# Designs tried in a protein design chat: VH-VL binders against RNA-free ribonuclease P. Part 17

Target 1, 238 residues: RNA-free ribonuclease P, of Hyperthermus butylicus (a2bn08)
Amino acid sequence: MAEARLQRLLRVYVLDTSALTDTRLRSLLGSGSLDEAVRRFAELIASVRIAYGVEVYMPPTVYEEARRFLLSNGVTVQSFEALAAWITIKPPTRHEIRIPASIVRDYVEEVRARLARGLRVAEEHVRRAFEAGGLYAAETASREARREKLGAIIRGLRERYREATRHGMLDSVEDLDAVLLALEVRGVLVSNDEGVRRFAEALGVISIDPPKFISVLQGLLRHSKTGGVAREEAHSTS

## First folded at step 3 (VH-VL)

Design q04 (framework fv_cilgavimab)
Fold by ESMFold2-Fast, scan of step 3:
Structure q04 (fold): chain C 238 residues (1-238), chain A 122 residues (1-122), chain B 112 residues (1-112)
Amino acid sequence: as target 1 above (238 residues)
Amino acid sequence: EVQLVESGGGLVKPGGSLRLSCAASGFTFSDAWMSWVRQAPGKGLEWVGRIKSKTDGGTTDYAAPVKGRFTISRDDSKNTLYLQMNSLKTEDTAVYYCTTGLRFLEWPYDYWGQGTLVTVSS
Amino acid sequence: DIVMTQSPDSLAVSLGERATINCKSSQSVLYSSNNKNYLAWYQQKPGQPPKLLMYWASTRESGVPDRFSGSGSGAEFTLTISSLQAEDVAIYYCQQYYSTPTFGGGTKVEIK
């Protein structure tokens, strides 16, 4: 019974984009190149799938993004497809997935809070523009200097507003698909994104980062080896 | 205005325990994710751990050097963050900062307390 | 964990001259979904807590003078102070927040 619970916890994973775009993949898998790392990752996933029935899922949206990133960073099509062959690529069944109304309420509340923060950012930058405009009107500054100062304030507003409204929030279809798929298959989400992990945990979905994911898979294979040795010794004494 | 005020630092012997507090004001503490960051004398910054808001699960995460020895908790009714430090080692000697990323949810940290010094020595 | 390496450990710059600080991460801190570099810079003066100076590698925190600029992407980043002022004497730290946060060793900036 305890084993069944452990198997459920350890056997099903869903990858978001960060699980496959982590450049530390080379170091974690002990390889010199990203292409070699991807091949080793494919071997690792294949090994745990064959030995323990570990299932690894990915939404098509995440597959496409990971493919584009890896291919543009020296990974061959052959290496990527070898990895993808051991991953079940399927979209979440969005129209059938049910989530508690409380999660939607909390999301709406977070959106409102972030919109309020965005307004405060806008007000701060309006104040700066007004103060700067007054100073430049009194000075003999060139037209170019005035335009550059205004441009800098507008760029600052855009960046601050984006961070106030988007940072740490579930803000992409790719991220949502990964969380929904993890909920549907009752799996563990593998992600480095705090906004994605926050939303997943609110839904009761366990999340781990890519280094922990690789560590767990490697640990499973080591556990199998030590268990096999003990079993072989037991049989040899008969 | 946003304020974070740490307290509870002091001298403690190796193997001892100490509890730090961080009094928060000027923001909705119950919605904020809170962190502890430390700095050994003359050294750089090191993340210790964090605690999520209760609505986000109230879960904690820790840096490897402190995992199993340190516990982060919060009391939203008192707007206070805590760090319980057990089995203290000399390498835990540092100024401990209470911090939060209000405009970022968690990271990076736009607000820091003044810090409280913890000295672990015989 | 992601290891952050800063260089140089210290530098002395004359008033009005340019100061350049480098920060390297052991892996990319660029997140492809939002095209953001999860890298921040902090300024710490003696006896004070660190102050957020820069985030998303190149975005200045509110109230930070334009002489401070951040550049770089992926795993290599630079903080530049175009014209050093007396109040800029401090230790500067980079921080990645792509995963569990880690900080660089710091770069001490002093006046010649």
Scores: ipSAE 0.000, ipTM 0.387, lowest interface PAE 21.8, mean pLDDT 82

Design q05 (from t04 with heavy chain L100M S101I Y102T G103F D104G Y105G E106V Y107S; framework fv_traxivitug)
Fold by ESMFold2-Fast, scan of step 3:
Structure q05 (fold): chain C 238 residues (1-238), chain A 122 residues (1-122), chain B 107 residues (1-107)
Amino acid sequence: as target 1 above (238 residues)
Amino acid sequence: QVQLVESGGTLVQPGGSLRLSCAASGFTFSSYWMTWVRQAPGKGLEWVANIKQDGSEKYYVDSVRGRFTISRDNAKNSLFLQMNSLRPEDTAVYFCARDMITFGGVSYFDYWGQGTLVTVSS
Amino acid sequence: QSVLTQPPSVSVAPGKTARITCGGDNIGSKSVHWYQQKPGQAPILVVYYDSDRPSGIPERFSGSNSGNTATLTISRVEAGDEADYYCQVWDSGSDYVFGGGTKVTVL
């Protein structure tokens, strides 16, 4: 009974974008290319769905982002759609999902901290640009050299601002949709993003990383291959 | 002023063991994936291993899997590579690098240490 | 496994443009990163995600990636640009794939 309930709980998973775009996907599935990895992943999900009733979900926002990434990185449309065929694509029912005010408050505080950090990054680069401009006076540098220096400072600002405001933060609709869908279907979130996983845990959603997810699914199939009832019954009916 | 400083490289006999260290400063070490990349004398760069922020995930190039172990100590801002069953082909300068794994799962190495030379020879 | 092909060397006159190619099957569908390495020194990231530049890298460094060829372009080349340049993608297996490197000589 208790064990049966636990087994049923471990049969529903929701993927965020990182589950399908993780650079380690090829190695985790023992494949010679990303396209082959996607095909093997499709076979793995199909096999556990058929044998154990494992359901895998993703929201449409994750589907679109994963599709764009994978097709841009050598995966064929056929291979991606073969994977997607075994995944239930549906949006979270946002208007019916309720989130505790304490979680919203904590998120607002984090946003404010990130904005303050971003402002400090901006101020530092403004100071650098001002100082560099003085050093690159007409006597010491050409107009072109001054343009190059300014361009480098602006690129540094963009890069550090992105790091200050986005790293480790729940800052995409795709990530939010994955967490909300996991909450709705009472499933396990599969994500390689610390910020996304921390938010999920705060909502009571269990999360695992893509390597553990693949390991769990492979473990289920290994159990079947080492004397599972379905395999033995197939042998008996021959 | 991000700084990575490797140490531990020396001459070892085939079959021997060696531990490399990387001391990090100038950034929040516990917030980044870290990697080891090596370069054989006169050859190109080869990725060896990487490790997640909290040490929960570790990945290795096939040629070192089962022989090398990557680890980290976030309290000391240190990264390690334990190398066992060393082969002459492992002779290389070993670089510590910060791994910028972002959305989309792609990664690049934005800061590198100066490297430490490991020579495996009889 | 996948191989990234770079020319072993490129010679360029000061003030002119150097182009370093990185060839790979369907490389235009992958993200390419570029590193500069001077003798006895660590590599430095000069271009990432095909065409983005890190803080501190001059605007004269640029990148492109299409079809089977990615290209690092160094305009208005300076003596200080002499170095080995490596392209990098992630590919099959548990390996991040680096190109063989191109030695840029400013003559």
Scores: ipSAE 0.000, ipTM 0.405, lowest interface PAE 15.2, mean pLDDT 81

Design q06 (framework fv_denrakibart)
Fold by ESMFold2-Fast, scan of step 3:
Formats: C-alpha cells, structure tokens, sequence
Structure q06 (fold): chain C 238 residues (1-238), chain A 122 residues (1-122), chain B 113 residues (1-113)
C-alpha cells in the first residue's frame, strides 16, 4: 500500500476547478447523478477530516467557477453548500509568494512559441479562404454555398487556433491561484489539467489527478476498518 | 526556385552514430515545416517526424520517437536527422520534404529532397 | 492511427487507356468545419523522390497534367489517369494529413501492357 502510506504523510490538498468537473467523479463515488456524487464527495472529505485531519482548500476564483458549473449541471444549492462546508476557501497571498525567474523565462518562451503556432494556423486558413474564393468564377456555385464554405473555414480556424495557442498551457488566473495556494499551504494540487500540473511541478508542488485523490481518501478510510474509531460504511470500499 | 539538397550516401556499421542533412534554398526556411520520410528497400513510404525551423517545434511518429532526433539550424537553412546507435534495420532511403500548409499538426509535402541512402551492415 | 489501404497493389494498362487507383482510410479524413478532405496523392518514378500530384483530394498541383484527377470524400478516394502515357509508369501513394501520425497507403504500381 505505498499510495496510502504517502497520503498519511501529506494531509493538505488544493482543488483545481477540474477536480469538480471531472466526468469520472460519478463512477468513482458509485453514484447515478452528479448531484449524488457531490453529496458523496462531501461525506468523503468530512470523514477524512474527522478521522485524519485532512484539509482541503480552494481559491475563491475556483470556488466560483465550480459553483457555476455544478449548479448549471443539475447540482442543488444544498448539495453544493454541503461540499463547500468541508473545504477552506482562501485566496493565495500573492504579494508574499516568490517564484524563480527561470520559471517565468520558460513561460515567456512557451507563450512566444504558441503565438508563432497560432500565426501559422491563421496563415493556413487565409490560404484556404483565398482558394475557396476562386469558386466565384464558377457560376454553378450558389451564393449560399460560398457563404457556408467561408463559415466552415472560419470555424476551423477558431478550433485549431485554440488548440495551437491554449491547449496544455497555464492560461487562467483561476489555475494560477490554485497552484500558488498549493505552494503557500505546502499542499498537494488536485488537477486533471496538464498545463496546470506542469507549472506546479516546476515549482516543486506535488500534483495528482482527481481519480487518484478519491482513491487515496477511500484507502485511508479502508485502513481504519480494524483499528477504526469512526467508520462510515458509505465512505469505505469493502 | 525552391530546392531541398540532402547529404550524400552513408555506409555504417551497427552501433555507430550518424547525422544526415537537408539544406533548403529559394524560400524562407523558417516559415515552412521540414519532414523526414523513410523508404526501406522495395517498400513504401513511412513518415518519421517533422520540425518547424523557426522555433524548433518537433513532432515524431510514435514508431520513431526515441529512435532518432530531428533538429534544424536556421542560420544555415539546414535540417538534420540523427541516430545515436544505428541498427541493420535502419538501412533505407531517407527523404526530407517541405510542408506547404502552415498548421500546427497537419500537412502534405510539396517539395522533396533527392534522398540520402543509408546502408547499415556488419 | 489512420490506416490507408490502396487497391490494386499493381495494374497493367495499355497506352492511352484509363487507369484507376483506389485508396481507403480506416476513419474519415473529412474535416466537417471546413468541408475539406485531408488527402494527397504522390507519384514516385524509379530512382526518384515522390512528387505531389493532388492535394485536398481533388486539387491538382501546379504543373501536373490534366489527365490526372482525384475524387472521393470521407473514407473512399480515387486517383484517375484518363489516358496513360509512357512517362506515367510509377508507384502511386495516397497520404492522409488529417491527424498524427501521418500515414501513406502501401502504394500501387502502374505498368504499361
């Protein structure tokens, strides 16, 4: 059980928005709905806090994003507030947090590279639009068909531009706040986002994905089975 | 005119290192991807990987990841394909080719080099 | 990976007659947002590098004779040589550029009968 032993040494976690939007949450918690999953997640966090002193944090920016997502996807206010009651909502103290200049330099270089890739995507779609415009010479091509072709090219540009410039990148203040808070509280970051996790690792912050986080917490509760003081059947895998 | 000129034929033994080159001329070298394609004797074409010389962004075929290194020196408009330790199975014709479309991951090839024959035998 | 399969492996056609080569992809190479097929055709003559003939499934490269044409969409594509000439003896390859890794068909050898 090396995974459970590691968890006993690390009792502080910081959640990214992706920790609460992960589609695997329902199956991992054995629930039929997202609302039920949120309630079971609340019970799980409560149980490990009571039994082991595990603390879970979120920045206010992540709290607001998670709230909007969950409420718009069938989660009740009551279920969300039950979860939030066991999570400490706290902003990072940005003015006191320091990061190495080498990390900032690497980030700037990555931004520059992605801007160059985005320009390449844009130039390709300009070429495609120009070629499609040649259909003006063809009297059999309707005005409606030409407009739809142009619209399709523009949609393709938007999708590829987003992938070229934003995928796998730390590109939101919400994500940055989660990393900075994890650094401040000396905790483990819980995130599915590759860009967020890469940035955290560069700062020396340990990160795990939401399925592993839930597995570790459930493992802690299972280990209390024989020496258990407080045991809740709903929170353990028998 | 656009030209891709590759280095000459190589005869090597297993375990030796090798670096072959592809020099572009007649266009802005840093604005186009350069890809590498392998053709084993009597067989078809296999894409190995691609590099964008302007920022050294490199993508590899999973079959070639870790087996070769693709690099470029934009100051002399030259792309490279390199092996740290050759195997007999590396015996093939190697082509460099220019990608015409400016996209992050998707392309076809408009100009090809003449090829570099690499023979690895004991 | 997208697997490209050509048929036939080889064909012999008389001078001036029509040659037809088929290419099938294991999944669609049609990008719905721009309605383009990410498919190219190449010609390789003995001892020479490949040469681009067709891109976007049906667009003929500059300098390529009118007798070469490409057709098809999605998963099924055809290269047609309307009137085979002596200089057309070569191996022809289809290639998808829809997704990584880029993949080629196994090739179709065209010979004169």
Amino acid sequence: as target 1 above (238 residues)
Amino acid sequence: EVQLVQSGAEVKKPGESLKISCKGSGYTFTSYWIGWVRQMPGKGLEWMGIIYPGDSDTRYSPSFQGQVTISADKSISTAYLQWSSLKASDTAMYYCARHVDIVATIYYFDYWGQGTLVTVSS
Amino acid sequence: DIVMTQSPDSLAVSLGERATINCKSSQSVLYSSNNENYLAWYQQKPGQPPKLLIYWASTRESGVPDRFSGSGSGTDFTLTISSLQAEDVAVYYCQQYYSYPLTFGQGTKVEIK
Scores: ipSAE 0.000, ipTM 0.393, lowest interface PAE 16.1, mean pLDDT 82

Design q08 (framework fv_zagotenemab)
Fold by ESMFold2-Fast, scan of step 3:
Structure q08 (fold): chain C 238 residues (1-238), chain A 123 residues (1-123), chain B 112 residues (1-112)
Amino acid sequence: as target 1 above (238 residues)
Amino acid sequence: EVQLVQSGAEVKKPGESLKISCKGSGYSFTDYWIEWVRQMPGKGLEWMGEIYPGDSDTKYEKNFKGQVTISADKSISTAYLQWSSLKASDTAMYYCARPYYDFWSGPYGMDVWGQGTLVTVSS
Amino acid sequence: EIVLTQSPGTLSLSPGERATLSCRSSQSLVYSDRNTYLHWYQQKPGQAPRLLIYKVSNRDSGIPDRFSGSGSGTDFTLTISRLEPEDFAVYYCQQYGSSPYTFGGGTKVEIK
């Protein structure tokens, strides 16, 4: 009952890329292959849209990224387009969307802190390269060996810099578009990305992960005994 | 916008000298190699050589070494291809190109090309 | 030292047909880092070449998905699944693993 009422209130969803690239998708939809999972997901979305007026959106940038990932991982064009047919592909109206200055301030402060951490990581790796260079200049004359050692240090820098600056952070225009679209359509964001979800929640946008999203849609269909009443009400309010 | 802009077409006589240019813009010129590619009329692409403008390190295909000189002026983001004495067989379209690569990921091919400089050498 | 041989020299096809272009190397193109630096370029009449595929099978930005590359070692293929009018051009393979960086002789895809 309570669950059915909550699902009736949560009828608009916006997907980011992680909603369609989650490695649990096959298991969550009871499918042996990713292609089968995508087809079952299309059927699930179609069913809740027809029965309960559930709307699912994604920005064009998310559409392109999801398409690229899924087609590269064994999903057919036909299966992906069958899914996309039930999803409204729409960019956020960026010039009309307003966000509180307090959120911008907090974001700027977090970026500043992460850039400072990144600089410390860079300084550490410069010191390591200098120390390693001293060893290779004295102990080995091989340019090849020196370049290989430098390469390892640079790869380590890139890894730790990425961890310091990007982990748990809103770091792409695609992710921002998903959050802004969710805000615009007054929908629930579906994302597996910590940074995206934190930013959305700061804006007052409710977010859920892909397993919860699938569970909600499946739960809605399991209450089909009372679906006639919900469907009539949805049509009345639409 | 990343661009390579080459000098205009040239008509020369055998024995004359020539210097053509390739100007980079929209990127750090000293951090990328500049490739030179020849295409004779009705023929395919031939790699001639390359230069790293940051330190002027050059490499040549063996048939072009001693025939042409590749140089660069990093203060004006321009690479050059020069002949001391042109031959009729130098008649060709000459392209400059910038390879995109990361040192640790390897080359991703020549992603930016100049429009080409047509050099005609005739009696 | 490395010679790239492209075949056929000319491929006469109609729009909508599949094009398969071959590039064979005189020696293995597997580099010491185990990557293969074999790239494909498209050249239309009166234009500079354009990068299509890099490192055997990766499409460059903006390249339609009808273009695909495959192969390993010494044998490489560029495939155009359904020819569009704008695809009639000359295609070149290039190895960029070791100097001198060699281009193949080219395959001209022309309208039948």
Scores: ipSAE 0.000, ipTM 0.381, lowest interface PAE 16.3, mean pLDDT 82

Design q10 (from u10 with heavy chain F100S T101I Y102A Y103V E104A D105G S106Y G107W A108Y I111L; framework fv_dusigitumab)
Fold by ESMFold2-Fast, scan of step 3:
Structure q10 (fold): chain C 238 residues (1-238), chain A 122 residues (1-122), chain B 111 residues (1-111)
Amino acid sequence: as target 1 above (238 residues)
Amino acid sequence: QVQLVQSGAEVKKPGASVKVSCKASGYTFTSYDINWVRQATGQGLEWMGWMNPESGNTGYAQKFQGRVTMTRNTSISTAYMELSSLRSEDTAVYYCARGSIAVAGYWYFDLWGQGTTVTVSS
Amino acid sequence: QSVLTQPPSVSAAPGQKVTISCSGSSSNIGNYYVSWYQQLPGTAPKLLIYDNNKRPSGIPDRFSGSKSGTSATLGITGLQTGDEADYYCGTWDSSLYAGVVFGGGTKLTVL
């Protein structure tokens, strides 16, 4: 029973976008650049797949988000495709996956509460803009000063609204797909997102953060009887 | 019978070193990490580090880094923990415990040694 | 100082139930599995719960575990005199401590 449990935890993982955008990735993989970190990550995943049959999955929605982010942040197409080659890109079978009604009900209640909070944030910033506009109606206020003040209020609204409605919440199709795929393949979800992990846990899906995931993969290679020393001395140029 | 058997009680003077042994039997010694946990009189559990018996690799808690050394002898299925520059605050019961820190979700200790009392006094 | 906070003591009569809390942060309980250990006077700790809510073979179903957010709870029903012990929670911490951390322990007294 402990052996079956351990085999499940070692064998199947599903990545969400945060697994590839975690700022600790560079440091954990001993890399100076994000491009180098992505290449080392590819080598690590390839090594555990070959040695231990570890499977890493990603839904297409997450693949596209990760690709856009990484390419916009200095990762080459070649490096990203090297990583993707060792990841199974598969959509969840949405129409066949079942979720308990209690979880849906709780989610709906949370959405309603957050929408109410978001409305209050919006009302607060409308009030601030109105009051600021009254002050800036003075003859001495420049058009530039008025535009700058309005811009600051709008930025404040966007930030506070995002925190009120989205922070710690499962709020994207990409995140949902990662959770559903993890449920379907009976795998471990790799995510740095509180809301995603909370939702996964409610469904009985085990989740870990990206640093823990990297530690697990490195640990598997350290426990290899065949080439343990050689695997621990992985080279950046391969 | 699956068990971990530790060496006997030690009395040391401040500044000395102590080396505690932990002999495994009834399972494949190299398949599980050996962890060391201590407990001062009337106090809680304090993790000191882990040692991989297959590779010899170790990881130590920051508090003990530079003072602790964890080793093994695979031919006799025995793990060792040596603590140097002993102080009175090191007076505690020292336990070895079987577990794995490098594997997802496997940070628990399912088999414990009986403990070794180390007293540091002058 | 312990990274994980437990009440120092709890008490109840035989046959009653108690819960022991263990509070941490996102760097430990919030992101990692929790285990629970029972330590009878003069003995080594014994694993009661692993992976938040699983029991090893030989542990009666009177013992249960749960986790919510950054806190974990050990539940004991049908208390017996033999349950008098110190109870510790444990988990991994990914912050500066970078290792296994334990709660300060809870002494359970059964009267």
Scores: ipSAE 0.000, ipTM 0.399, lowest interface PAE 19.2, mean pLDDT 81

Design q11 (framework fv_emapalumab)
Fold by ESMFold2-Fast, scan of step 3:
Structure q11 (fold): chain C 238 residues (1-238), chain A 125 residues (1-125), chain B 111 residues (1-111)
Amino acid sequence: as target 1 above (238 residues)
Amino acid sequence: EVQLLESGGGLVQPGGSLRLSCAASGFTFDDYAMSWVRQAPGKGLEWVSAISGSGGSTYYADSVKGRFTISRDNSKNTLYLQMNSLRAEDTAVYYCAKPYSSSWYPLYYYGMDVWGQGTLVTVSS
Amino acid sequence: NFMLTQPHSVSESPGKTVTISCTRSSGSIANNYVQWYQQRPGSSPTTVIYEDYQRPSGVPDRFSGSIDSSSNSASLTISGLKTEDEADYYCQSYDSSTHVVFGGGTKLTVL
């Protein structure tokens, strides 16, 4: 019974966007194009669903993000929808899901620390802009050249602010939806985002990265080919 | 060029229902989340509802939750707002709005890029 | 949940500079993007500033946005004021609990 439940838990996965936008997807699936990789991924998911009853979920917010990214990068609508046909697209039932206050408290403390770091980044770039303004006032630089330099400092601020505040943090509704859905369906979260995985782990949700996910699915199919019908029946839905 | 055209507004009694439509053209409709925003006569803008590109996620303002339903038909490039149990305070011009690109963030992270001309809904006896 | 508060009206002469504020009631103004919309009587809103200080193509550089964390406010500044700038201006932001929030709007009169 416990073993049957454990096998069921290992057969349910929830994807965040990184599972489909990971730059390693082409190499992981042995393909020369992203469109071919998406088709191979569809075949892989279809095969494990048929052979082992593996269920793959994705929130609608993640579906839309993955769709836009893939279509913008040479994937056809037909290839993407063929993949989506084997994925259950479902929002988490947010109003019914409860999160311990201790996790929220810890998250708020981390946010506060990162916002303080972001403020230091902002202060540094204000000093840079002030110093640069002095230099460009002394030089007979064009108005356009001065605007370009200010723009470069602002872009540098945005990049470093993002790294200081966002990197390694759960900071999007798409990411939260993936974690909440994984909690609801009692599945394994597939993500290469450190912040998303930390939050999932705090809630007791097991997480793996996209390369490990693909490896696990390929391993199941190798077992099916060498172990035969007995292993397949153990994991198949009626 | 991107165009949004609302229709379906009119006069309705309190407790009645109306269905608004927004016909979209000039862009790949199913790639964009869409919103409804309303404006009561002489008042400011109030966000009402939003729907994701696939139609799988919907969001509502507290004032309309349980009464209004947002939906879309991507095969017809049309956005809908089903309004039930209408109240006098729902009287407003209803705008269809398209956000700036980028589904990398939730649709509400970005401002509205294109607005329709609006359709007037009057709830009065 | 939070509110965005704007002055009801501002007025200034042509050629001068006007600033419209947008103050957030709870949570930091800096943590979520702020957009600014212009609405002329009888017309739909149009965007003049998005993502705090970005200008859409076609919006003159006389329009600028800024964020001040110490006053918890965003500002829209219009320099070289023209009669065509006369309109209602709305700020807009968001968070995960409130979703999309608009300010109450500011009527700009150019006299």
Scores: ipSAE 0.000, ipTM 0.398, lowest interface PAE 17.9, mean pLDDT 81

Design q12 (from t07 with heavy chain S99D E100Q Y101L D102W I103L L104P T105Y G106D A109Y F110M I112V; framework fv_traxivitug)
Fold by ESMFold2-Fast, scan of step 3:
Structure q12 (fold): chain C 238 residues (1-238), chain A 123 residues (1-123), chain B 107 residues (1-107)
Amino acid sequence: as target 1 above (238 residues)
Amino acid sequence: QVQLVESGGTLVQPGGSLRLSCAASGFTFSSYWMTWVRQAPGKGLEWVANIKYDGSEKYYVDSVRGRFTISRDNAKNSLFLQMNSLRPEDTAVYFCARDQLWLPYDYYYMDVWGQGTLVTVSS
Amino acid sequence: QSVLTQPPSVSVAPGKTARITCGGDNIGSKSVHWYQQKPGQAPILVVYDDSDRPSGIPERFSGSNSGNTATLTISRVEAGDEADYYCQVWDSYSDHVFGGGTKVTVL
């Protein structure tokens, strides 16, 4: 029972998009390019899967998002698919997964608070637009110059509204799928997103960031040099 | 006046390369996402690629990924599309457009379009 | 992976109302934008964010979006409204997704 739980903590992981889009990936894997980093990551996952039975999962929604990001940032199709070959792509069984009402209640309250913050941001930018309109009416006769000023205010609104409403909150189906899959397979969530990790923690899902994940996998491989003794110690101390 | 003017479209043989340019005027170019949209003869509109206002993010439709490169020069108010390994199915009028790909709402749309430049890929 | 379905053509008499539909699974949860394209010309944005109009677009252009169907409505149609109309949404997998287009013929 306890042994099974301990193995799950060491051997089953679910990747969020941020696990593959983390800008530190190049540095963490000692590579000169993102494409090289992805290939080294594939080798690392393959090695721990073969040697230790480590399972790595990703929902299809995360797969598509990560693929789009990586391929747009210099990663080849071959390198990405080589990585994906060692990852089990599986959607969470949404209709069978149960979420405690207390977590839903807390999430609703957080959404309410963030919507209130967003409204305040919107009100401030309406005020700024009104004030700027008066200023530019006298000085800037150009219709295009006035539109550019309005555009700048709208951009400021969008940026601050996003910060107020989305930053540090679970707000995408990709992130939700990763958390739900981790809950379903009783695995560890790998994510660099504060909101995703907080939601996972509330559900009792253990989460680690990508640097810690890579460190754990590299540690497993290093201990293989000492055979069963080092492996037993690693299992005991985790 | 807000304006986008494309250039560079011509007849190219399959496997060839071509660079399209788009000159922007009448607005703060460095403040907007920009996109390329194409239209094959007698067909509908197809998104090709977009680029963030500072050039830090680029996205492509699957069929052109690895072959096309979108770029911008904010100092010159110019958008570019470098097209390599051209195929007959890339034959289309290519439009550049001002893109408002911003959160929190999914209202990502193109509010200003250029006149288009025709690219024909044929031997 | 999103697919947007538009009727290929719509015929309308001058002064009457034209309605162009854009069908997509759960499209009501997305913001839908509409473009008008006349022969040999670039598209122009006529409706954005389901129902908002850019400056310079006549009030007779309006939009709605709910469930699985978004609709562009052109009231009091004029000969100059004859064009191809495209709906568009943003999707995290496919980025900008356009409908197949609807040719509006006036008379």
Scores: ipSAE 0.000, ipTM 0.416, lowest interface PAE 17.1, mean pLDDT 82

